# VH-VL binders against Elongation factor P 2 (efp2): the designs that were tried, part 10

Target 1, 189 residues: Elongation factor P 2 (efp2), of Mesorhizobium japonicum (q983m5)
Amino acid sequence: MVKVIASSLRKGNVVDKDGKLYVILFAENIHPGKGTPVTQLDMRRIGDGVKVSERYRTTEQVERAYVEEREHTFLYADGEGFHFMNPETYDQVAVSEAVVGDAAPYLQEGMPVQVSQFNGIAISLVLPQRATFEVVETEPTTKGQTASSSYKPAVLSNGVRTAVPPHIAPGTRVVVMTADGSYVERAKD
Below, E stands for the ipSAE of ESMFold2; O stands for the ipSAE of OpenDDE; V2 stands for 0.75 times the mean of E and O plus 0.25 times the DockQ between their complexes.

## First folded at step 4 (VH-VL)

Design b58 (from e10 with light chain R93S Y96W; framework fv_ebrasodebart; at its last look DockQ between E and O 0.01; V2 from the best seeds 0.00; counts 0 for: pae E 15.0 > 2, placed apart)
Fold by OpenDDE, look of step 5:
Structure b58 (fold): chain C 189 residues (1-189), chain A 121 residues (1-121), chain B 108 residues (1-108)
Amino acid sequence: as target 1 above (189 residues)
Amino acid sequence: QIQLVQSGAEVKKPGASVKVSCKASGYTFTNYGISWVRQAPGQGLEWMGWISAYNGNTNYAQKLQGRVTMTTDTSTSTAYMELRSLRSDDTAVYYCARERYFDWSDAFDIWGQGTLVTVSS
Amino acid sequence: QAVLTQPPSVSVSPGQTASITCSGDKLGDKYAYWYQQKPGQSPVLVMYQDTKRPSGIPERFSASNSGNTATLTISGTQAMDEADYYCQAWDSSTDWVVFGGGTKLTVL
């Protein structure tokens, strides 16, 4: 934690207010024709998404939390959470299920992930846009179906439900978007 | 697959109320918020309000205060939007949208298919 | 009350670069978002937090935000990019989300 003047804060910065972390969504320095200059900060509380609006004197000290963004590799998950390792330092960090959220099914061992940390605590993750999984269930391919035909339901090896082209069969590895599990292409591996 | 599925089209008379549902699937419902956005015929998008599926906190558009109520049912992963005292200018397609706030992206990244609400005498 | 202003229409030839602007007071100090909407379809997020591109959105989509103007740029515009585009930001004065009026992009 570092104390900085309010006027130095920018959107995207993280601040500590009353023991809670907030992301700045909007920052404006206001210099009225008469009166004391002030800094308007609109923020979102990390965790529950509550929005707050605060006004500070431009020279007022505010606790800024420096968030470190580093690439990590996913190792494994257990009862303590999801474990990632910094490939440079080999330091490990445990990330809670709450932080991982819906990204959990897409995590694979060795996957590079961007981890944001504050004081060694992971607060957010960014996964690669694409990931490869095996199709474990889908409808049988019927004669006459082409790649341009309607997609059919499928289940990936991670349990995610998706839709795949008719020619895709169980056992085939496919590339999907990690954001929503949507089919991209057959894996080229 | 992640999706929001909304209830069917509604036809209402002026002064009546409408309640639109939005069923979420494919993701952890309580990790996100739901925003409602409407679009009058041939017009642009208008934000109506937001509800946190985590704690039930709401924030409504100022112009709709008193007429709109947003709720969630975590057991069914469904969000509801009720609009009361309907008038002709409430005729629009109503969308629910997932709002990401846990990673402070604040984006509406998943949208329902929309629900047409027609208000006519 | 915050207002976001977009040009009502923009035209571009296939393969050319399209630019759609969104103007608002101090918009550069806020995060801007962009949505694509095709006729009869729901909006689709194409850019968030000024410059970030969601998964599944082509790399030809990019955006910037500075001063009072956010800009959505589509390089190598394709026929499929023809749609309405809306910018969006949060207004603290009303504590609600504001959308631009929308821009109809026509690919000639």
Scores: ipSAE 0.184, ipTM 0.723, lowest interface PAE 2.1, mean pLDDT 91
Fold by ESMFold2-Fast, scan of step 4:
Structure b58 (fold): chain C 189 residues (1-189), chain A 121 residues (1-121), chain B 108 residues (1-108)
Amino acid sequence: as target 1 above (189 residues)
Amino acid sequence: QIQLVQSGAEVKKPGASVKVSCKASGYTFTNYGISWVRQAPGQGLEWMGWISAYNGNTNYAQKLQGRVTMTTDTSTSTAYMELRSLRSDDTAVYYCARERYFDWSDAFDIWGQGTLVTVSS
Amino acid sequence: QAVLTQPPSVSVSPGQTASITCSGDKLGDKYAYWYQQKPGQSPVLVMYQDTKRPSGIPERFSASNSGNTATLTISGTQAMDEADYYCQAWDSSTDWVVFGGGTKLTVL
């Protein structure tokens, strides 16, 4: 934790206010011709998304959070959350279901991920843009005339439903986007 | 598949109210906020307000304050937007959009298909 | 008052670079976002937090934000890029979310 004057804050800075973390969306230093200089902060609370707008004296001290991003590898999931290990230090970190969010189905043992932490607490997780999964179920394609009907439904080994080209059979490994599960290509050997 | 599915088109008389639903699927509903954005025929996008699916906190656009109410039902992963005292200039396509807030992205990354609300006598 | 100004239209030939501007007071001190909307369709996020591109958006889309102006740049413009483009920012001065008026991109 480092204390900084309010006037030094800018968008993207993370601050600790009464034990809650906020990201600064906008900061403006206001120096009226008469009166006290103030800093207007528009910020969002990370835990629940509440947006607040507050004024501080420009010289007022605010606790600024330092957020560090480091590579980890996925180990396993359990009732405590999702567990990752730093491959260099062997330190383990647990990431809550709320932070992992939509990425959860795409996590694979050994997958490299970027974990952002504040005071040892994970606040963000970034997966590789693409991941490879086996197609476990796919339906026969009825031959149609429109290009949009050429894709057929499929279920990946992680349970995600996607659409794949007609030539993809069950047992084929495919590359998908981790953001939405969309098909990219057949996996190379 | 991540998606937001909205209720069907509505035709209302001036002075009536309309309640549009937005059903979320494919993600943890309470990790995201829902914004409502409308678009009058041939016009641009206009933000109406936001609700946290986590705790129900709301922020409404100033011009709609007092006429709009946003709610969520976490048991059905559904967000609602009710607009009261409808006027002809409320005729628009109404969109719900997902907003991620817990990791700074704070963009409207997934949008519903839109609900046309026509206000005419 | 938070107001974002976009040109109403921009026209380019296929393969050329399109540049769409969004201007507002101290916009570079705020996060800027860009959305693409094709006729009859919902908006699609194409750029977020000034310079970041969502997964699935082609690399030919890029953006910047400094001073009073944010810019969306589309290199090697294709016919399928023809759409309305809206910028958006966060600002509590009037409303938390402000959209630009939109720019119609025409690819001849």
Scores: ipSAE 0.526, ipTM 0.801, lowest interface PAE 1.9, mean pLDDT 86
Fold by ESMFold2, look of step 5:
Structure b58 (fold): chain C 189 residues (1-189), chain A 121 residues (1-121), chain B 108 residues (1-108)
Amino acid sequence: as target 1 above (189 residues)
Amino acid sequence: QIQLVQSGAEVKKPGASVKVSCKASGYTFTNYGISWVRQAPGQGLEWMGWISAYNGNTNYAQKLQGRVTMTTDTSTSTAYMELRSLRSDDTAVYYCARERYFDWSDAFDIWGQGTLVTVSS
Amino acid sequence: QAVLTQPPSVSVSPGQTASITCSGDKLGDKYAYWYQQKPGQSPVLVMYQDTKRPSGIPERFSASNSGNTATLTISGTQAMDEADYYCQAWDSSTDWVVFGGGTKLTVL
C-alpha cells in the first residue's frame, strides 16, 4: 500500500478505507471557482460488494493498493462467469458476474477490455467508451411525429433500454456509451 | 517531531503590510492544507483562509478578500500569509494550522505557536 | 454565512460534569469540531467529526451533534480542564470554516 492524493484515483484502483478494501468504480475531480477542489468517488467494497459514494478534498491522502492491469479480449460468458484472454500469451481469466456488473450487456466477442487484478483475482474491467448495437424496438419514424430534440424509448439488441432521436427506426445500428447505454449517433455502416 | 514554527512578533503602523511565515517539519508538507486563524486580544478565533501546499489553491475569508495573500515555498516547507493595508483592528495573534487528512477528519490537528502582530500609530 | 453560538461562560465544581453547547441552524447536518485553548497557548484539538476523540485526549471528553446543537461534555471535570473552548464547522456558503464565539470554562 502507498499513500496517494484523492485526485490521482481512477476507476479500477483499490483503496483501503477504515481497514476495508474498495474498488473505484467512478472518479471525478471537481474544481469549483470559490470552493474546495474535491474528488467524487463511487466505489465497491471487496468481499460483500456494498457500494458507497464519497467526496474527498483533492489533496486528501488515501491508501492505494497495488494492482496489475493488462489488456484482454472478451471471449464468451457461461455459468462460470465471463471469460477473457490475454492476446499476447493466450492465458485466459474468468471474471465473476459480480465484478462485471452492469457492463455485462455491452460486452461483445473480441472486444478489447482492460482487466485489473489484485492478488491474482480480477477486480475490475474497463470497456471501450462506445459500442455499436442494433435498435430492435422503438416507434417507427413518421414525419412531424416529435420535436427534433425529443427522444423516444428504444430497446437495443443487447436488451438495454435507452432513448433515441425520433428519426431512428427499428433495425438501425446506433453507437451508444457503454457506461449507461446513452445514444451517441447512428452507426455509419 | 511534527511541528509548525512561526516567525516572531511584529509591530506595524496603520497602512503597512505584514508577512508571517510558518515552517513545517516532521511530515510531508505538500500533502496537507494550511489554514490561517487570528485572534484579537480577548476575542475568539477568526478563520482567515486556507492554502493547499500541493497545488497552491487558496480560499480566503470573505471579509479579508483583497487584503490577504497566502503562498507556500515547497523547497523550504514554509507557508506565508501577507495582510496588507493594516488597521488597528488587525492587531491579533496569527496562527497557522494544519488540516489532518490521514483519517479524513479535516480537523486542525497541529497549530503553530502564534505570531503577535501589533498595529499602532 | 453560518453562525455558531456558544455561551460566553460555564462554571462547574471539580468532579462535576461540564456541558458546553454550540448552536447553529441544522448544525447536525455538518461535522462539529472542538478546540481547547489555555491562556497564552495555541488551540488544541479535543474532539472531531462530532464524536471522535484524538489520541492523547482523556476519555472524560465526549461530544455529540444533532439537530441544531453540538455539545462538548467533560465528565469528572478537573482544574486542568479550565480553558476556553471553541466549536468549529465546515460547509459555509462563502467561508469554508466557522468558529463559535468561545466558552470560558471555569472550575471552582
Scores: ipSAE 0.005, ipTM 0.453, lowest interface PAE 15.0, mean pLDDT 84
ESMFold2 (binder alone), look of step 5: mean pLDDT 89; pTM 0.924

Design b60 (from e10 with heavy chain N31K N57D S105L, light chain Q49E S92K; framework fv_ebrasodebart)
Fold by ESMFold2-Fast, scan of step 4:
Structure b60 (fold): chain C 189 residues (1-189), chain A 121 residues (1-121), chain B 108 residues (1-108)
Amino acid sequence: as target 1 above (189 residues)
Amino acid sequence: QIQLVQSGAEVKKPGASVKVSCKASGYTFTKYGISWVRQAPGQGLEWMGWISAYNGDTNYAQKLQGRVTMTTDTSTSTAYMELRSLRSDDTAVYYCARERYFDWLDAFDIWGQGTLVTVSS
Amino acid sequence: QAVLTQPPSVSVSPGQTASITCSGDKLGDKYAYWYQQKPGQSPVLVMYEDTKRPSGIPERFSASNSGNTATLTISGTQAMDEADYYCQAWDKRTDYVVFGGGTKLTVL
């Protein structure tokens, strides 16, 4: 265990909070116009999967657990879970649905991922920040909507629901954040 | 605990404006949208508009276009709704509500306690 | 032009099944949501995406959405279920979000 400042924490890091281990799912450093800079952390408790959100001053020290983090490539999913291969050693690891969690719909064959293991057990998975999917369903755009018009609901080819700008039509490929499915931009392919 | 806490009751004259605040806590503010919904005494729910705390994009109900402005301050996790040129029929309880459109929900899962705005002539 | 129509009131005896309908043109092609509101309180989400129940909502609450009608069903209705119920859907053509007029459930 090593103490680190909150602002250094990133997705996939494991921290000790009140005697329990948590995996960081999302980290954001926020710089308010007036006040102290803060780090927002969304994290999942190891063992029971409880999600919590915590706000720390960027300079606060947090106990970080030592974990083995190695690159793997997604192969396939089956009744046993999600299967990944280390591209250097060719060792395969199976990761349970509980550990993969909300990341499951974003997995694509051949996708590079970081697998974190603690005492040989897979405890977290970090996907590339962005992934591309086709919009299969979205509401029609009403003509005359302004630049400040809100996003509209859409369903991606992987089944995930998201919100997209009014001009996005069904059949358009879009880039989304794997952390929460949020729209980034229209794909350039 | 996930909460939305709104500012206190307001009494306004016709023609004035009102600005209601909605302070979020217990979740990552920028991951979710905030909708504003009002309810006149003894009446049903009426959607006013929403704002994305992620990028500040807004969409307002057609009936209120030109009279309403929604903003957010991500540093304080607070959403604001300003309604101008108040009329007696704007008397209502005003609610803010969290919208989970990024998380496979697309629903208003957490609501503020409401702010009564009374417009008297 | 999209409007969600609910009956103004529904009455049931304790232990009976209550059914509250929400009607709209091709509503089954959209997602429906349901909110419960007790006097002096904020609305509470009780059903989302047609059939899904949030954590903390009793199993006696269920819902469906097909054709032109979404239905909220409360089995074994209890006195504590007495409230106003609102359906909600998305309608990009008129307003982004549309609520039904509400149904007062009376348990007596």
Scores: ipSAE 0.000, ipTM 0.419, lowest interface PAE 21.1, mean pLDDT 83

Design b61 (from e10 with heavy chain T28K S105Y, light chain D29E K52E S92Y; framework fv_ebrasodebart; at its last look DockQ between E and O 0.01; V2 from the best seeds 0.00; counts 0 for: pae E 7.4 > 2, placed apart)
Fold by OpenDDE, look of step 5:
Structure b61 (fold): chain C 189 residues (1-189), chain A 121 residues (1-121), chain B 108 residues (1-108)
Amino acid sequence: as target 1 above (189 residues)
Amino acid sequence: QIQLVQSGAEVKKPGASVKVSCKASGYKFTNYGISWVRQAPGQGLEWMGWISAYNGNTNYAQKLQGRVTMTTDTSTSTAYMELRSLRSDDTAVYYCARERYFDWYDAFDIWGQGTLVTVSS
Amino acid sequence: QAVLTQPPSVSVSPGQTASITCSGDKLGEKYAYWYQQKPGQSPVLVMYQDTERPSGIPERFSASNSGNTATLTISGTQAMDEADYYCQAWDYRTDYVVFGGGTKLTVL
């Protein structure tokens, strides 16, 4: 933590307010013709998404939190959360379900993930755009179906439902987008 | 797959109410908010309001205050938008859109397919 | 209430670079978002937080935001890019969302 003047803050910065972390989404320095200059900060509280609008004197001290982005590898999940490890330092960090969000089904052991942390607390994750999973359930291939035919429903090994080309069968590994589970291609592994 | 599926088209008379549903699937419903955006024929996008699926907090566009109500049913992962005292200029395609709640992306990254609401005498 | 202004239309030849602007007071101090909407379809997020590209969006899409203007840039424009594009920002004081008026991109 470091104290900085309010006027130095910019969008994307993280501040500590009353023990909670906020990301600045809008910052404006207002210099009225009359009166004391102020800094308007519009922020979102990390963790629960509460939106806050605050005004500070431009010279007022605010606690700024520096967020570090580091590549980690996903290890496992348990009741404590999702566990990641820094491959360089071997330090581990537990990430809450709230932070992981809908990325959870796409996490695989050994997967590289960008983790944003403040003082060892993970506040954000970025997964690879693509991940590979096995198709465990899909409709049978019918005669006459070609690659240009309509996609059919399928279920991946992680439980995610997607749509795959007709020629894809159970047991086939496929690449999907981690954002929405959409099919990309058959895995080459 | 992550998706929002909305209820079907509605035809209403002036003064009536309409309630559009938006069923979410493929993600943890309570980790996000739902915004409603409408689009009159040939016009641009207009934000109507927002509801948190986490705590139920709402915020409505000023012009719709008192006339719109947004709700969620967490048990069914469904969001609802009710618009009352309908008038002709309410004719539009109504969209629900997912809004990231626990992070600061603040984008509408998933959209429903839209619901046409026609208000005519 | 904040207002975002877009040109009503932009035309580009295939393979050329298209630029769509979005102007608003202090927009550069906010995050800008961009949506693509094709006829009869729902909007699709193409850029978020000024410069970030969602998964599945081609790299030929990029954006910037400075001063009072956000810009969506489409390099190597293709026929499939023909659509309406909307910029969007937040007024976090009121927690209202503001959309631009939209820009129709025509690929000649």
Scores: ipSAE 0.459, ipTM 0.779, lowest interface PAE 1.0, mean pLDDT 91
Fold by ESMFold2-Fast, scan of step 4:
Structure b61 (fold): chain C 189 residues (1-189), chain A 121 residues (1-121), chain B 108 residues (1-108)
Amino acid sequence: as target 1 above (189 residues)
Amino acid sequence: QIQLVQSGAEVKKPGASVKVSCKASGYKFTNYGISWVRQAPGQGLEWMGWISAYNGNTNYAQKLQGRVTMTTDTSTSTAYMELRSLRSDDTAVYYCARERYFDWYDAFDIWGQGTLVTVSS
Amino acid sequence: QAVLTQPPSVSVSPGQTASITCSGDKLGEKYAYWYQQKPGQSPVLVMYQDTERPSGIPERFSASNSGNTATLTISGTQAMDEADYYCQAWDYRTDYVVFGGGTKLTVL
């Protein structure tokens, strides 16, 4: 931890306040016509999203935390969250459901992910842009129908519902975007 | 997979109220906020307010204070926006949008398809 | 309420770089966001927190934010990029959302 004066803080800086981590969203130095100069900080608590607005004397010291971004591999999920391991250091980190969010269905054992941490607390998680899953359920292609450019509903092996081209049959492996489960292409394997 | 599906178009008379729904699916509804944004024909985006699905806290745009109410029903993963005392200049497409704040993105990353509300006599 | 100013329109030829600006008081001290909207469609998030690109958005999209101006840059502009683009920022004191007036990008 490093102590910095309040007036030096800018958006994106992470501060430690009473054992809780906050990201600065906006910082403004205010010089009233009369009175003491102050720094107004608008910040969001990491993990639960609580917004806090505070004023400090411009010279008041604040604990600043520094970001650490490291590649990890996904291990497993349990009641405490999603577990990842740094393959170089063997450090393990648990990431909450709130931070993993919509990425959860796309996690596969051994998948490389980028984990951003502040003093050991996971703040964000970035998956590879694409992942491959088997189509477990979809309508069969109908030979007698007019040629169609319309996609059809499908269920992937991870339980995600998506839309795939008419020619995709059950059992086909497909590449999807991890951001929203949208179809990209048929897997080459 | 992740989507917000809104209720259908509405035609209302001046002075009436409209209530638009926004049904969420594919994610844990209570981990996100929902913002409402409207767009009059040929005009830009105008923010109306937001609601937290976690605790029901709301924040409304100054221009709409007293006329708008936002609610959620967590049992159905649905957000609602009610606008009262409708005027012709309330004619617009109304969007709901998911807000990511737990990981400090504060971005509107998923949007509903929009609901056209027409106010005419 | 704070105002974000965008040019009403920007035109580029296919393959050229498009630059769309968004100006506001102390905008560089706040996070800026960008949305793309095609006719008859909902807005799509294309950039968040000044410089971050969502998964699924092409790498030719980039952005910056400093001083009073945020800029969305589209390199090697394609016909499919033709759309209205809106910048957005937060008034963090009130948790109010402010949108720019929008810029129509035409690819001729």
Scores: ipSAE 0.438, ipTM 0.769, lowest interface PAE 2.5, mean pLDDT 87
Fold by ESMFold2, look of step 5:
Structure b61 (fold): chain C 189 residues (1-189), chain A 121 residues (1-121), chain B 108 residues (1-108)
Amino acid sequence: as target 1 above (189 residues)
Amino acid sequence: QIQLVQSGAEVKKPGASVKVSCKASGYKFTNYGISWVRQAPGQGLEWMGWISAYNGNTNYAQKLQGRVTMTTDTSTSTAYMELRSLRSDDTAVYYCARERYFDWYDAFDIWGQGTLVTVSS
Amino acid sequence: QAVLTQPPSVSVSPGQTASITCSGDKLGEKYAYWYQQKPGQSPVLVMYQDTERPSGIPERFSASNSGNTATLTISGTQAMDEADYYCQAWDYRTDYVVFGGGTKLTVL
């Protein structure tokens, strides 16, 4: 633990607030024309996942914790959550649905994921920026269409709805951004 | 309904310490800060420092650095100020005052009744 | 450290307007606060955030803050207004509180 000023806090930091630990989800420094400069934080309590929104004076000292970040491999999901394995030690860690969030449909068996842990408990994860999925539903290609035409609706093999160029047919493997499912390119495999 | 009630008057000898309590009622104690302000006989107000009841963080006036400790006890909604190595010029009325910790606009809107500390041999 | 300067005293007749000044470098760029203290009593907040009046404070109290000077104004001054008055600001560079030296208002 190290004391830092509130204005230095960023997403992913862990802080001690009155004996309880919180993960920073969002931080903003606000400097009004008059009055005290403040840092606004959105946080999640590690023990029970309760979200809070708090303000600190920018100069207040806050206890910041060390967070360990290590690569894991995604295995599967079940009623207990999303399960990952350290590929070197074979130790497994379960990550809650709340921590995985909107990333869940992009997870693939064997996918390398960076998992952040505090005292062995997973608190956040980072997926690869891009992932490959098959297009399972979209309009058929038509003669004379080019990549410059307007994008058309598509459904990926993970259920995500996105838009693809008109020349993409059902069955095509495409690369998408894991942040929002946006089309990047046709897969080269 | 909102009030700060301080501990009673103290008579101390030079070199001793004093600890003044300030019990809050009628509001959410952990949403506010407490400043300590003293006033020597016939003199103006002198700010000593503040403590956040939210997180226990403190800021002490430069003149008092090293001689003052401010704490809170959330379970009793009580703030404490301890002044060590007392000398005769520490004779004053000591006030606690509530400040709006998370507000954009910081006022001392509620004051304790004051605690007279007399330092005399 | 910032300094807030007040006149040591102001005298006014009953019913007249009293003005108490508080001078500090660029004081108008920060909020000013005013406290009334009667003999033997704790200070009471009478104005905050330059111009705002707490509930329970008479409308005859008003204040302004511009440039280097904040001013507390008491219209229709009454004998009960006789007190010491302190201005206050925060030094946001250090998070220190600064009080003015105080002004004794005498109502003759």
Scores: ipSAE 0.014, ipTM 0.520, lowest interface PAE 7.4, mean pLDDT 86
ESMFold2 (binder alone), look of step 5: mean pLDDT 91; pTM 0.940

Design b63 (framework fv_lacutamab)
Fold by ESMFold2-Fast, scan of step 4:
Structure b63 (fold): chain C 189 residues (1-189), chain A 121 residues (1-121), chain B 107 residues (1-107)
Amino acid sequence: as target 1 above (189 residues)
Amino acid sequence: QIQLVQSGSELKKPGASVKVSCKASGYTFTSYAMNWVRQAPGQGLEWIGWINTNTGNPKYAEDFKGRFVFSLDTSVSTAYLQISSLKAEDTAVYFCARERYFDWSDAFDIWGQGTTVTVSS
Amino acid sequence: DIQMTQSPSFLSASVGDRVTITCKASQGISSYLAWYQQKPGQPPKLLIYAASTLQSGVPDRFSGSGSGTDYTLTISSLQAEDVAVYYCQQLNSYPLTFGGGTKVEIK
């Protein structure tokens, strides 16, 4: 265990809170115009999966556990969970649905991911910031609309709902952020 | 540190081929497209094409189809540009550049230092 | 192909001057426009993306504006280190295309 300031914590870090270990799912530093800066952490308890939200002063010390992070590629999903392979060692790891969580719809065969393990058990997964999917449903483009006009609703080939610029038509491949499914750009192929 | 490092300058005869490398570091190579840009001596920037680093699929501007070939070695985070049957008109600095993305736009945010290719008899 | 017409091709100005460079697309590009600065012997450096968003680390004397087909890069108070060639680029459709460049020099 090392002591770190709260503002240094990021998704995938493991911290000790009241003698129990938690993996951070989300971290945000909030700096109000007046008042003390705070770090908002959403985290999941290792072992039973309980989710908690905590606020710390940005300078508050938190105990962080060391975890090993290694690049893997996504292979497939089945009834046992999600399967990844280390591309250098060919070691495979199975990651539970609870650990993959909201990232599951964005996984694509061959996608590089960072897998964190604690005592041999996968505890967190970090996807590339972007992934490409086809738009399967959206409203038709109308004359007079531009990319900077109001966004319209769309459904991606992975089932995720997002908002896209007016010029995006069904059948278009788009790049989205894996963190929240937000539109980035039209895929260039 | 996010960086693109290109191979050294090349002096070639007409009809020869050249292969320029572009090694990426500091980011996940397959999450960003790699673009290639040409700049002839004293001239402006000209887009050659891009390669999807996740799928390996290239797309070329019309003027560069045939002799220009993009390839990847994902295991070492390196993109390549190969030019065959070199002509004097291919004399230029060749840049690789990665795309940055935003919810309404994209741009080439990281550039290699450039590789000078000189074709002369 | 979308043609990017950049003007002027050359300008000479004094330190402290306001400098304006324009870029006109042959068809609408929906603000998918970037501006780059290139100094001799160096690769281009991104200044502005999405027509008007300043890249981190770029001095705030640089600004971009425009929409549709007409875009402008402004340097509010020209400095000696701003001597360079400036390029616009559309990223709305393939092939991606650059403007012809504007060479900025100090008189």
Scores: ipSAE 0.000, ipTM 0.431, lowest interface PAE 21.0, mean pLDDT 84

